# Ledger of designs, part 119: miniprotein binders against b1l550

Target 1, 279 residues: b1l550
Amino acid sequence: MRLPEELLERARDIHSEAPSHRIKLDRVGSFGLKVPVEFKGFLLLAEADVWVSLPEGRRGVDLSRQVEAIYELSNPPKDPFSLCREAAISLLEKLNYADSSGVSIRFDAPLQDGESLKYYGVEISSIASDEIINKIRVEILGMTACPCTAELIRAYKSSEIAATHTQRSLGILEVSTKAEHPDPDKLASIIERAMSSPLRTYTKRPDEGGLVIRSLSNARLAEDVVREMIHLFLEEFGHLPEDTHILAAVRSMESVHMHDIYAERSFSLDEIRKEISSH

## First folded at step 10 (miniprotein)

Design s1l
Fold by ESMFold2-Fast, scan of step 10:
Structure s1l (fold): chain B 279 residues (1-279), chain A 94 residues (1-94)
Amino acid sequence: as target 1 above (279 residues)
Amino acid sequence: GEIRVTVEIEKDGKYIRFEYTFTSPEELELALKEIEYIIRMAGADRIRITVEASSEEEAERLADEFRELAERLGYDEIEVTREGNRFTVEAERE
């Protein structure tokens, strides 16, 4: 629907008016937009948030220009990395009263798993101001096995083969950098390699037994998994700028408890290198 | 104050003994879950759980929890005995 031009010229520009209170807002925007993206040969329906900063003297943000910025750039669908960067820059160009802008895009990423696919969570962001900061968060489920109960059962059986409880654990890696986004498949691989074993989309009984045995032979505390994730991250991505920030975390959905176990560490590359080298 | 729990499990004439000492209710609840898991995985024919506390009432309450655990695990013969502030729960199946 189109409005008469004269009506648009006569209407109050509410967004440009002074607010009731002169308070700056950090993020104002459109959240939960559905946008198509191309990711590694797949066409996926992603969920996007777009925002800008709002100065203390301005009542509101032009939300229609925010939606236009991302939708114009998402047709035809493109990779989510380029979409985040280009949309964040476009928002600052279209909304010149803003000091900063941001775009986050979330989707479930397919990963080849034998003859099938499995999925892991991805969130890709770009925040633009005088410079651009790229952020990526990867979450993937794996399996952990309890080393404490394994040791007790091993002692009872007088055997090298330990039995213990296993549970699903969620591994999390988040990276914020001035460089390009790290490859999410590599981040997912790091998480899975740090676990007692990966999870599969589909297993037949012989393969299922193998995964269980692997998990039992590689029992790990949540704390062990976080430390291994950091070690593996530094081997693969230690070349990133020193001010790159990383969050490594594990949430273990304990099968023998009514609650979860959680372990995390956040750090910059500069910080962690000094910590490791001080020993 | 201090609660001591001794767990003995037996299968095919072989057995193993564990001892736990608790000063908090949270630590005790976690140990109860661990004990249940060990018994289930071992496939034990007989179990013996001894509880000793400074309070007779506390020891009796905890012994009742272990008796209920043995019932849930399907043991056919369950016996609870007392010597002062020490309660023993013995359970077996044929």
Scores: ipSAE 0.000, ipTM 0.109, lowest interface PAE 21.8, mean pLDDT 80

Design s1m
Fold by ESMFold2-Fast, scan of step 10:
Structure s1m (fold): chain B 279 residues (1-279), chain A 94 residues (1-94)
Amino acid sequence: as target 1 above (279 residues)
Amino acid sequence: GEIRVTVEIEKDGKYIRFEYTFTSPEELELALKEIEWIIRMAGADRIRITVEASSEEEAERLADEFRELAERLGYDEIEVTREGNRFTVEAERE
């Protein structure tokens, strides 16, 4: 049912009125929208946030128009990168009082794991103003093994095979760029290759011993993983604009401690190249 | 009690699956609206909604709500099946 047109015509337009206080707001929008997207042949349910800036002289944003805009662009479902970029541009064009707009889309991305699937986290955004900035964050779990404990046990037992504790570690790569979003599968691959070993989907009678032995033979500190992630990132994505900004991080969920170990590095491509070339 | 709703959507052979767990009428009303919008936006050819509750009456009532939703969305073939406190609504359009 809809309200009579005469009633709607007599109602005040609250959003266009002056606010009680002349204060600009940076982000006003609809958060936590569920949106279907198509990703690499999969139909996935993603979660989206949409927003615009609100000038000091305007009381509110028409939230219903934001929701309709993204849903119109998502029918039929399309890839989340195009949706993110197109929705951000569309919002800024449709809501002409805004100085900027943004769209963020989150989903669990499927990744082929033998004959099964495993999943990693993806969050992308596009922020539109006088330029467009694209951001992507990829998070994937892997395994790390402690080299310090391995060395202590090796010395104690005089064994050729080092034993040590292993733990799940979360690898994180975040990229902010004026270019298109990097391929998340390649970012996930970089993270997994930097780890002591990847994690696998459980199947009937998995050979878990092989993964553990691989991890023990490739023991790495969280600090080692971050440095390797940066090295591999530069090999794969060094072609991005010089002002591209990257965050590389690892959170190691230490099996022998009550706390986690965390290591990170933020940098621009220009900054890191100068640092590496000076050594 | 706790109510679990599982929604499966198919479009051109591709699938979306998601779940809701809720305990309050307010949470339920929001979930129903979200489910409707997701189905509309996906343009689903086939849907399967499974409702599981501690009470047969609660599960049946919710299954009837989803049957009505499928009818409003224009699905041609709607089947409701029951297995204890678990009801499944399957709907398909040509």
Scores: ipSAE 0.000, ipTM 0.313, lowest interface PAE 14.7, mean pLDDT 80

Design s1n
Fold by ESMFold2-Fast, scan of step 10:
Structure s1n (fold): chain B 279 residues (1-279), chain A 94 residues (1-94)
Amino acid sequence: as target 1 above (279 residues)
Amino acid sequence: GEIRVTVEIEKDGKYIRFEYTFTSPEELELALKEIERIIRMAGADRIRITVEASSEEEAERLADEFRELAERLGYDEIEVTREGNRFTVEAERE
């Protein structure tokens, strides 16, 4: 059912009214929208959030205009980075009462794994005001092996075969920058290379044994993985603006404990370069 | 009863597949609107929607709703096939 258009002229414009309390809101919008995107030759179904700031003198936001903005830009499907940036700019232009806008897009990115695919998590955002800030977060599982238990077993038994516990670990790289979003495949690669070994979608028994042996010979603490991730990140992305902010983190799901081990470091490129050069 | 809807869309040889599980008419109405929006945004040339329900009558009614959706979206070739309590609506634009 559609009500007659002439009724719009007689009804109160609720959104433009003064609110009961003159309080600014930072983010008001449509969250959890499903949006098709084109990513490296794949058509993927992503989840999007769109928002704007709401000034203290205005009661509400026109949510339908937010959905229309992302709809217009996502038909036909385009890459999620361009969509994210363009939609944030479009929202700010269309909703003139807002002093900032933002768009966040989440999806599972395919990564070639032999003859199959594995997936890693990607979340990107663009926040527009008098400048644009682009943010990307990549999460991928890998394997770590405990060096402490390995050393204890070597000291105790003098074995020809390394022995220690292994576990799944989640690696996280988050980048906030005024430049374009970094390539998520490169971020995922950095995380996997920092681990004791990557995980596979499937593997045969001999290949599985090789993966375990690789992990055992490359035993790493969560702290080691975070430091290696930072080192590899600087080799690949050290060209980004010096005020680029990075979070590197690992959550190790310890197989010998009922709790996880977590290690992280946040830094700007300027900050970390000064720290490393002081060594 | 529990209802499962599987949606597959194709554009230029690329595919998206997603599922809904729901138990209420209100959830169905929201899902229909979301499915319509996704199909429109993707500019899909071909769609396949499979409905599974606890009864044949329920599945058939829902398949009719999806057939009507495909008609509203401008699909020219629409086929509905049945396997017990499972109905599949396939639609293609020329």
Scores: ipSAE 0.000, ipTM 0.469, lowest interface PAE 10.7, mean pLDDT 82

Design s1o
Fold by ESMFold2-Fast, scan of step 10:
Structure s1o (fold): chain B 279 residues (1-279), chain A 94 residues (1-94)
Amino acid sequence: as target 1 above (279 residues)
Amino acid sequence: GEIRVTVEIEKDGKYIRFEYTFTSPEELELALKEIELIIRLAGADRIRITVEASSEEEAERLADEFRELAERLGYDEIEVTREGNRFTVEAERE
C-alpha cells in the first residue's frame, strides 16, 4: 500500500531542518539508479550514482530532485560521458546548498570479437565544484604467461616451443583529468596490447591453441604488463594536462598459486615524464 | 513475501532487460519510480513487465500498477496475462 498523498504533503520538511550534529557529509544521494545510455550504437542499461555534498547545518538532501536532474538530461538516451558531466553540473545548479556534486555511471562495454561480442567494465564519473574533474576506469581480462618457467623450458632444450603456466589477468587503467574522458575503447586496447594475449568470449579448440601459443611467445610478468600499459598510455594520451592522474594495475590470477599477484603504479603525467627523463 | 519484477524494454530494435527483487512496500515504491524513469528515458516502443509474488492477489495488485504506468506513458496496446502468481504486462505504442 502507498502512503496517502495527503499525509506526505502535510508532513514537515525534514530535509531543511537542522541536524542533531553539525557535521558536513561529503556524498549524499541516490546510488544504484538504473539509467539507459547509448554507447557507440548500443542501447545499454547502466547503473548510476548521483550525490551532492551536504553542509553541516542541513539535515537532508532532496533525493527526488537528483533523479529528476538525470531524467531532464537523458531523454532520449545519451552517451554516458556527456550525461555524467552535464548531470553533475545540473545537480549543483538545482541544489543550491551543495558545495560539490558528483555522478558515476557504470556499464559493461561491448567489443567486437570476431563473430561474437566480448565485454569490458567501464566506470566513469564527473565531480563538479569550482572546477570539474572527470574520471574513467576500464577493466578488462586477458592472459599472461610466466617468463621464468618459459626460460627454464627453453634452457632445458626439451621443446621448440617455450612452455609455461598461463593465467587470467585483470588489467586496470584509471584516469582522472580536467579534460574530457578518454575513449574507453582505446584504454581497453592499451590493456589488451600490454598483456600476453587477449581473451575471447567464445573460441573453438584450434583458436584456443593459438591464444595459448601467442601467450607463450609473449610471456610477461605482472610488473611487465603494468610498465607496458604506462608506456602505451603515454603514446596515446600524453597530450592530456600535466596534472592528469593515472592508475595502472594488473591482478594476475596465478594458476599455480592459491593467491593472486598484484602490481600497480599511480602517477601524474608531470611525475612520470620527469621520472622517465631523469638521470 | 518476496516480489520479483522483470522489465524488458525495446526502442528501434534495441533491447534492455533488468530485474528487481524486493521485500518491502518502501522498496517497491522506489523501484516503480525508477522503472517509470527508465521507460521514459529509453523512449521505449514496447515494454514487457513480469511480476511474481508469494500471493496471486499481491502480484495482481502490482500488475495493475504497471498497467496504470503503461496508460500514463501513452501506450496504445496493453495486455495483462496471468499464470498463477505470475502476471505479465505487455504494452506497445504505434
Scores: ipSAE 0.000, ipTM 0.286, lowest interface PAE 15.9, mean pLDDT 79

Design s1p
Fold by ESMFold2-Fast, scan of step 10:
Structure s1p (fold): chain B 279 residues (1-279), chain A 94 residues (1-94)
Amino acid sequence: as target 1 above (279 residues)
Amino acid sequence: GEIRVTVEIEKDGKYIRFEYTFTSPEELELALKEIELIIRFAGADRIRITVEASSEEEAERLADEFRELAERLGYDEIEVTREGNRFTVEAERE
């Protein structure tokens, strides 16, 4: 049903009215939008959130303009990094009362895994004001093996090959920078290399055995994995601006416990370089 | 019973795949809306949708819904193939 257009002339413009309380809101927007993106030759369905700041003197945001901003730029589908940045800028242009805007886009990224694909999680954002800040978060599962239990079993049974519990662990790298978004495949690679072994989508028995033996021969605490991720990150991305902020974290789904183990470190490139150089 | 739906979409030589598993009518309805949205926004030249269910009748019914969807979206060459309780709907724009 479409109401008569004459009603629009008599209706109040609610959004432009003064609010009941003159309080600024930091983020007001449309969340959970589905948008197609093109990622490394794949067309993927991503989920997007778009928002702007709302000044203390304005009651509401024009939500239609927010949806237009991202959909206008998503047809035809383009890479999610350009979409994220361009949509954030477009929001500020379309909604001139806002002093900041933001866009986040989430999707599962394909990664070649032999003759199959495996997937890792990607969330990117761009926040625009007088400058633009780009953030990317990559999450990928790997395998860890406990060195503490391995040592105990070795001492007990005098085994040449350590026996220990193995479990899936989620590795996390988050980067916030004024430079372009880092390549998520490289971030995923760093996480996998820091683990005891990567996980596979499809494995034949001989390959499965090899993966387990690799994990057992490369036993690592969650704390070890975080430190290795930081080391590998600095080798690959140490060229980023000094004020770039990184979060490195691991959540280990311990097979011998009803709870998870978690380890993390947040740092700026300037901070970590000073720390490493002092020792 | 459990239903599995695999959606494969191609546009200008680029490929996208989704897989759904569900057991409730509500989950099915959400999946159908999401699949239509993906196809429409992607502007796909070719689609391939595979349906597996514990019941042959259930799989056939759902495959027919996807065939109807392909017709509504303007695909002009539609083929439905069957292997037991597995149905595949393939559609192309000429």
Scores: ipSAE 0.000, ipTM 0.154, lowest interface PAE 20.9, mean pLDDT 80

Design s1q
Fold by ESMFold2-Fast, scan of step 10:
Structure s1q (fold): chain B 279 residues (1-279), chain A 94 residues (1-94)
Amino acid sequence: as target 1 above (279 residues)
Amino acid sequence: GEIRVTVEIEKDGKYIRFEYTFTSPEELELALKEIELIIRIAGADRIRITVEASSEEEAERLADEFRELAERLGYDEIEVTREGNRFTVEAERE
């Protein structure tokens, strides 16, 4: 049912009113929007959050303008990085009472795996104020093998390749920078190379045996994986601005325990270079 | 009861799939608008929408709403198929 126009003329403009309490809010917006994007030749349905800061003197935000900002830029579908950055800027321009704006986009990224595809998680954001900060988080599963059990069994059986337990491990790389978002495929590659072996979508028994043997020959602690991820990151992305902040982490779903093992390190490029050069 | 809707859209050989679960008519109305917007933005050549509900009558009614949606969006080849309380609406255009 549509309300009569005369009634609408007497209605209050709620969003423009003074709030019950004069308190500034950091993030107010539309969360969980579905947005089509094009990623490396694929048409994907991503999930997006959009928000702005709300000043202490204003009761609410114009949610319709937030949705318009991202959907106008989504037609035709474009790459999620450009969409993220452009929508954050557009939000700040459309909602002039805001001090800052942000856009976050999440999707499962396809990665070629022989003749099939496998997927890894990507979350990107752009936060706009007097500058733009771009953030990307990549998560991908790999395999690790325990070096402690491997060494014990090797000593006992005197074999070149020791038996040990293997498990799935989740590798995480998160990068926050004033430069453009790093290529997520390169971040995923770094994580996989740091693991004992990558995981596959489909593996026949002989190929599966090969992956297991690779893992056993390349046994790594979660701590080893994090250090290797940082090393590989610096080789690939050491050219980023010195104030770029990185989080490297691994969560190992230990097959012989009821609990997981977790290791992480946060650092800026400036900080890590000083640490490494002090040796 | 709970209603499940699976939406599959295709444009130039590219494919998107997503699902909704509804427990109220209000959720359904919002989802229909969002689905329509996504199909328009994607410029989909083909769509396939599958509806499952605890009631055959409820699933059929919802499938008919998606058939009408496909008509409004300009699809000229529309087929509705049924298997129990599962209805599938397939639509294509050149």
Scores: ipSAE 0.000, ipTM 0.374, lowest interface PAE 12.8, mean pLDDT 81

Design s1r
Fold by ESMFold2-Fast, scan of step 10:
Structure s1r (fold): chain B 279 residues (1-279), chain A 94 residues (1-94)
Amino acid sequence: as target 1 above (279 residues)
Amino acid sequence: GEIRVTVEIEKDGKYIRFEYTFTSPEELELALKEIELIIRWAGADRIRITVEASSEEEAERLADEFRELAERLGYDEIEVTREGNRFTVEAERE
């Protein structure tokens, strides 16, 4: 269906009109756009949200301008980090009534796993105003094993190999910084190294046995995983600006419970360095 | 009225499927731009777009828009089929 030109002109007048109430809105935009991105040699279909701030004196936002901004920059498909940053800046330039703009892009990132691929979750955003703030969130599944049950079994002396329950755990690292987005593969690596064992794609039984034995030998509480993630993050990304904000979390899908266990810590680099240096 | 659009695109035996539900002309324009971009960049061998609307006239008109889109994107074999208020546009390259 085509929209008549007269209606298009009327719609534009509506957007520039005074609203019923003079209230500023923080985020107004197009959410759930499908956009192709190129990530480390893969063409992926990502989901994008684009928004701008809306001043108290303006009734609406030009949605067509928002879509044009991201689609112009996604042709040909480019890496999602550059797309995110460039689109946020472009939105602010094209929509001059806005004080700030933002773009968020979500996708499943492929990661080489032997002869196969596995996937981890990535969400990136860039928020532009007088400065640009880049955010990235990485989520990847791993395995944890309960050290409490392992200790009881070892005391019982029933096996050379510790016996305990194991479960899938979701590790989460979220970073907000004025610097470039951190490499998500490095964030995923940090999460996996903090776990009792990474999860893998298996085609042979010996691989499964090895994973289980490794997990049992490296039993960790959810609290242990979060602390190790923070330690490893500081080793890899301690060079980021001191006002960089991080969230480290793990959600353990407990195999012996009907509910999950959750542990988290949020901090700025300045805050955490002062905390650890006091001991 | 409410309009539902299902898009299936296929490349080398793999396919992507996604759905839209919209009630306004602005939402429709955004969806059409998204669909065109995705099909173009996927380099799809075959596409199947299903339109369902509250009125037969609305569904038919939108199906014609997708038929024209398939023609503009260079698809050779284009078929439009109907089941009540549901229209399906199928297009493929030789």
Scores: ipSAE 0.000, ipTM 0.205, lowest interface PAE 18.7, mean pLDDT 79

Design s1s
Fold by ESMFold2-Fast, scan of step 10:
Structure s1s (fold): chain B 279 residues (1-279), chain A 94 residues (1-94)
Amino acid sequence: as target 1 above (279 residues)
Amino acid sequence: GEIRVTVEIEKDGKYIRFEYTFTSPEELELALKEIELLIRMAGADRIRITVEASSEEEAERLADEFRELAERLGYDEIEVTREGNRFTVEAERE
């Protein structure tokens, strides 16, 4: 039920009041907003978070201005990269007490998989202040096969292709840059190429057997996958600014354990180039 | 040309069927290793491998490869039959 405007005119502006404690807050905003976006010809329902910094002398933020900022820019639906950047800038314009703003948009991205579609996770962010930092995180499932068990079985049975356990592994690439967001399809491709094999949404029985056998012939540790992801990333995106930060990670959901195996590396382009060149 | 390989495996009265289609020598070598591993893992009592190619010579070469595979895997009774460009290798353990 809407209250009469006359009551609103007499009410205190609580958000503009001084807080009980003069403490700055880094992120205050509207989280979990549903926003339509257009991604590579698909209309998708994304989830968005919008926020601003709150100064020590102000009790609260105007949440209606935050929702207005993203809603105006999302109708008609547009690409999530432009939406993130434009909304972050608009938040600073609409909320003049803020020193910084940010927008994150999350969705499942469709990827062509034979005659069907498969999906991978995407999170795109833009953080605006004196400059704009663009961040993208891509997560996609693939298959890994254990080389240790493969080697043991190969030695025991004298086979060229050893039996071993396979499992689903989650590959993760996260990039933070002052340049434009990298293409998420290219990041997803890097992750899948680093794995023992990609996963499929739908397989016929003969194709399923072949996929498993190919994975067994390309057995890789989680550590191998992370190193390969970094190598492939540098080949595709080594042109980004030197202060670009990357996280490469793999979480292997081990079929023979009650726990997962995890491997990661965080680095800047400047850092990794110096490391690789120091033999 | 296109090559089609159908593999049928029987274990304890149950039947498993696989189909492969490939066009390159590299795919063929991988498929041969895949088929060998699948037969070994299944512990099959009987196998039937049907090869169909656009060339009779190609189909015959592949059938011979599968006959040799059946021999390596220890099958006792191996028969190769031909019908045009289609060759079938049947093998069983007695």
Scores: ipSAE 0.000, ipTM 0.077, lowest interface PAE 24.4, mean pLDDT 81

Design s1t
Fold by ESMFold2-Fast, scan of step 10:
Order: C-alpha cells, then structure tokens, then sequence
Structure s1t (fold): chain B 279 residues (1-279), chain A 94 residues (1-94)
C-alpha cells in the first residue's frame, strides 16, 4: 500500500546532484513537442522545443516541469507568438537555477491562394534572460527566371519576347528583435513580391502558362531578389529597434545546373542605414 | 479592394484560362504585362477578359485598358459587356 510512496521518498534526486564534470550547458530541454496553436483563425498542430541553461554544478534539468510549462499555456490553444514568449518566461520562473530559457515553435502557415490554400514555413523563438529576444524565420518557395540567358537568347533570335530557364527558388527572411515578432504573412509577402512570380499549391495547365510567362516578364537574379527583399523589408519594418538583426537569403535550384545558386546578406538596422546613407 | 481579372484565350479550338487577384499597383502592372505576353505568344483567335472589382469605376477603367489592348493587337470584333461590377471584354480575329 505504502511501498511505492516510501520508495519515492528515498529516491535520489538525480537532477540536483553534482555532475561528473563541472561544465555549463547552454541548452538542455525537451525537443519535438506537439502543441496546438491558433494562427489567424486556423487551429494548427505545431512542433515546439523548450530549453534552459544548466549551471556547471547541477547534473540535470527537470524535463517534466518544462513540458508542463508549455502545455499549461497551450490549453486552450493560443497564438504561437504569445505562447512562445509566455512559455520562455514561465520556464525561468519554474526552473530557478537557469540563467536563460528559450522556446521555439515551428509550423506551416496557411496563405490564401485563389480558392485554395498554400503553405509557407514559419519558425519563431523567444529567448529569455535579463531581457527577451524574439526571432522569426519565414521560408517560402517562389519562381525565378534567368535574365542573362534571356538576353543571350534575345540577341541570338532577335526576338521581341525573352526566352529563358525558370526554376524554384526558396526565399528566406529571418528577424531577431527586442520588439514583438513581425507578422509572418507580411514577411512572406515581401519574399513573394521580390521574386519573378509566386508558386501555387495546385495549378491546371492553362494557369501554368500564365505563371511561367509572369516569371519571364520579371526575370531576376538571386542577387536581385535578395536586394529587393531588403528594400521591401526596410519599407515595411524600418521602424524596428536599431539593433534588430535581419538575414535575407535566396537559394535558387537552377534547372540547367547540377548545383544551386545561393545569395544572402546579414545586417542590423543600424548597419544598413549607415551603408545606404553613404550614397 | 481586391481586383479579379480572368483571362480566356482560344486558338484552334484549344483554350487557356488563368486568373489574377491583386490589391497593389505593382501586382496590377505586372499582370497587365503578362496578359499581353500570353495573348501575343498564343496567337489567339479569340480572347475574353473579365474584370471584377469592388469599385465600378476601377473595373470600367481596367475594361477600357483591355479594350485598347485588343485594338492594338488587331482584333476585328470587340465587345464590352457589363453585369454590375463585372465587365467582360470579348475580342475576335478572323
């Protein structure tokens, strides 16, 4: 009757014991948790990672309290941004030996595409310590068309209409800020507007012709797309704190090559303003 | 408000149909370029372009733009019809 209770009372608290080596660990936690979130009217199943720092004198983290922290805040389902921030703060409150905590939430975000839906990738994080840092990464596929090949073919054929190869390109915007997370739909829109054309979830043959021709009329290098993404980002989000850090990148899956083309730029708002103002 | 443009192209009994939905001037300018290119590339015998907008004035202006396009492309028979905020431009060449 009492044997299970008696054994629990005498069990060693392994996590509070001294470790084999006195080494601090930066991130220890529960990774790959399934959590429901509410995003713009949709109920989505997201994947979450939760972690804390572990001091050199402590053997382990109380993983059950990490899982409880995020699940208590996810019922009822709430927006993933509030969940991310609140869970990171809650982890520090519940695990007083930690210097920092973090929460990352990943999901495929629905985007209206005519009468259907398409999806783009979102990963958000909140890292809490003496302050909170919010990070968001948006990835969306689009189409690019090569202007170099278009010009070469135009010269050869003396054609009024450019012909060139098209390919799928992955656009990436990542923002790290002390302000609230930027709206991912706006980040996705910036990426799509920077490309030759957006991609669609389902396209009938008649629609495919129009999409390809759209790309041909707006041929852009990966380098052009990255510069346009930065320009559009500054127009929409230039009001963020000066120490906000941005990564803008494009990976073009070149249809005529066995390799991909990649272009990126990392910068802070302070850095890019000084660079632009020199012109 | 949102603007919807539906383009239908016919060549030798074969049909191509595609649709644009946009809210920004940049998207509109790109769509107009694409529509012209598709019509030119297809060598279409018949075209039908339907414009629908929340503003009747905007829909009428776009329909007039497509009428002018059909004229520039050499279509012989051009009809513009209206049903509320929906304008359809039909053009045929023979």
Amino acid sequence: as target 1 above (279 residues)
Amino acid sequence: GEIRVTVEIEKDGKYIRFEYTFTSPEELELALKEIELVIRMAGADRIRITVEASSEEEAERLADEFRELAERLGYDEIEVTREGNRFTVEAERE
Scores: ipSAE 0.000, ipTM 0.088, lowest interface PAE 23.8, mean pLDDT 78

Design s1u
Fold by ESMFold2-Fast, scan of step 10:
Structure s1u (fold): chain B 279 residues (1-279), chain A 94 residues (1-94)
Amino acid sequence: as target 1 above (279 residues)
Amino acid sequence: GEIRVTVEIEKDGKYIRFEYTFTSPEELELALKEIELIIRMGGADRIRITVEASSEEEAERLADEFRELAERLGYDEIEVTREGNRFTVEAERE
């Protein structure tokens, strides 16, 4: 039920009042909104966060106005990248007391997997101020196999066939750029190619054996996976602006340990090119 | 009391499923707007909305609101079923 209009007309505008403490807030908004999006022919339900900066002299933001703005732009559903950028710009225009705005949209992206579909995680954001910064994070599971144990077994048995433990590994690529959001399918492909083997939603027993053998033949440390992800990223996305910032990471859920192994590298395109050019 | 709403929509044989938990009329109104927008994505063939509340009266009242929503959105075949304090509204286009 909606509150009676007469009560709303008599209420103070709390949001425009001075706060008890003159402190600026970086992000104030509505988090966990559900928004429909269209992604590569699929209709998906995404989760969105919307926010604006709040100046030191203002008590609060108009949350209802934020929510209405993004819902208006999401009807009919559109691609999440355009929605993200347009909503961030719209929020900054509509809430003129703010010096920055942002929108983040999260969803599970479908990826063709033989006769079935599998899903990978996507989170995108657009932050608007004097310029727009676009950010995308892709997470996808794959398989890794330990080369250290493989080498020990090969040496011990004098065998050409490596035997080692395999585990699920989560690959992560995060990109922040002034250019348009990179294609998440291409980021997911980079991650999967860097792994020992991709994972499948559905496998028959012969296919499952093949994936395991593939992993064993392509054993990689978490550190190897991160380096390969960076190499493949530069081949695909080296054209992005020099101040583009990338995070490449992998978390290996080690099958022989109760803990995970994690490897990570953050860099700008300018930094990594200078580093790689040194022999 | 706490109210739980589960929404499932079908389009071209695929499902979108999401869940709400709320305790205030303001939260309910926002959820209804969001549910309406999602269903209006153009071409949702079938919807199923399940409402569960601490009292039968609360759940039935809310189920009626979702039944009216389905009617307003143009669904022709609407069925409401009950299991204790849980009501399910199923609707499809002919």
Scores: ipSAE 0.000, ipTM 0.210, lowest interface PAE 18.6, mean pLDDT 79

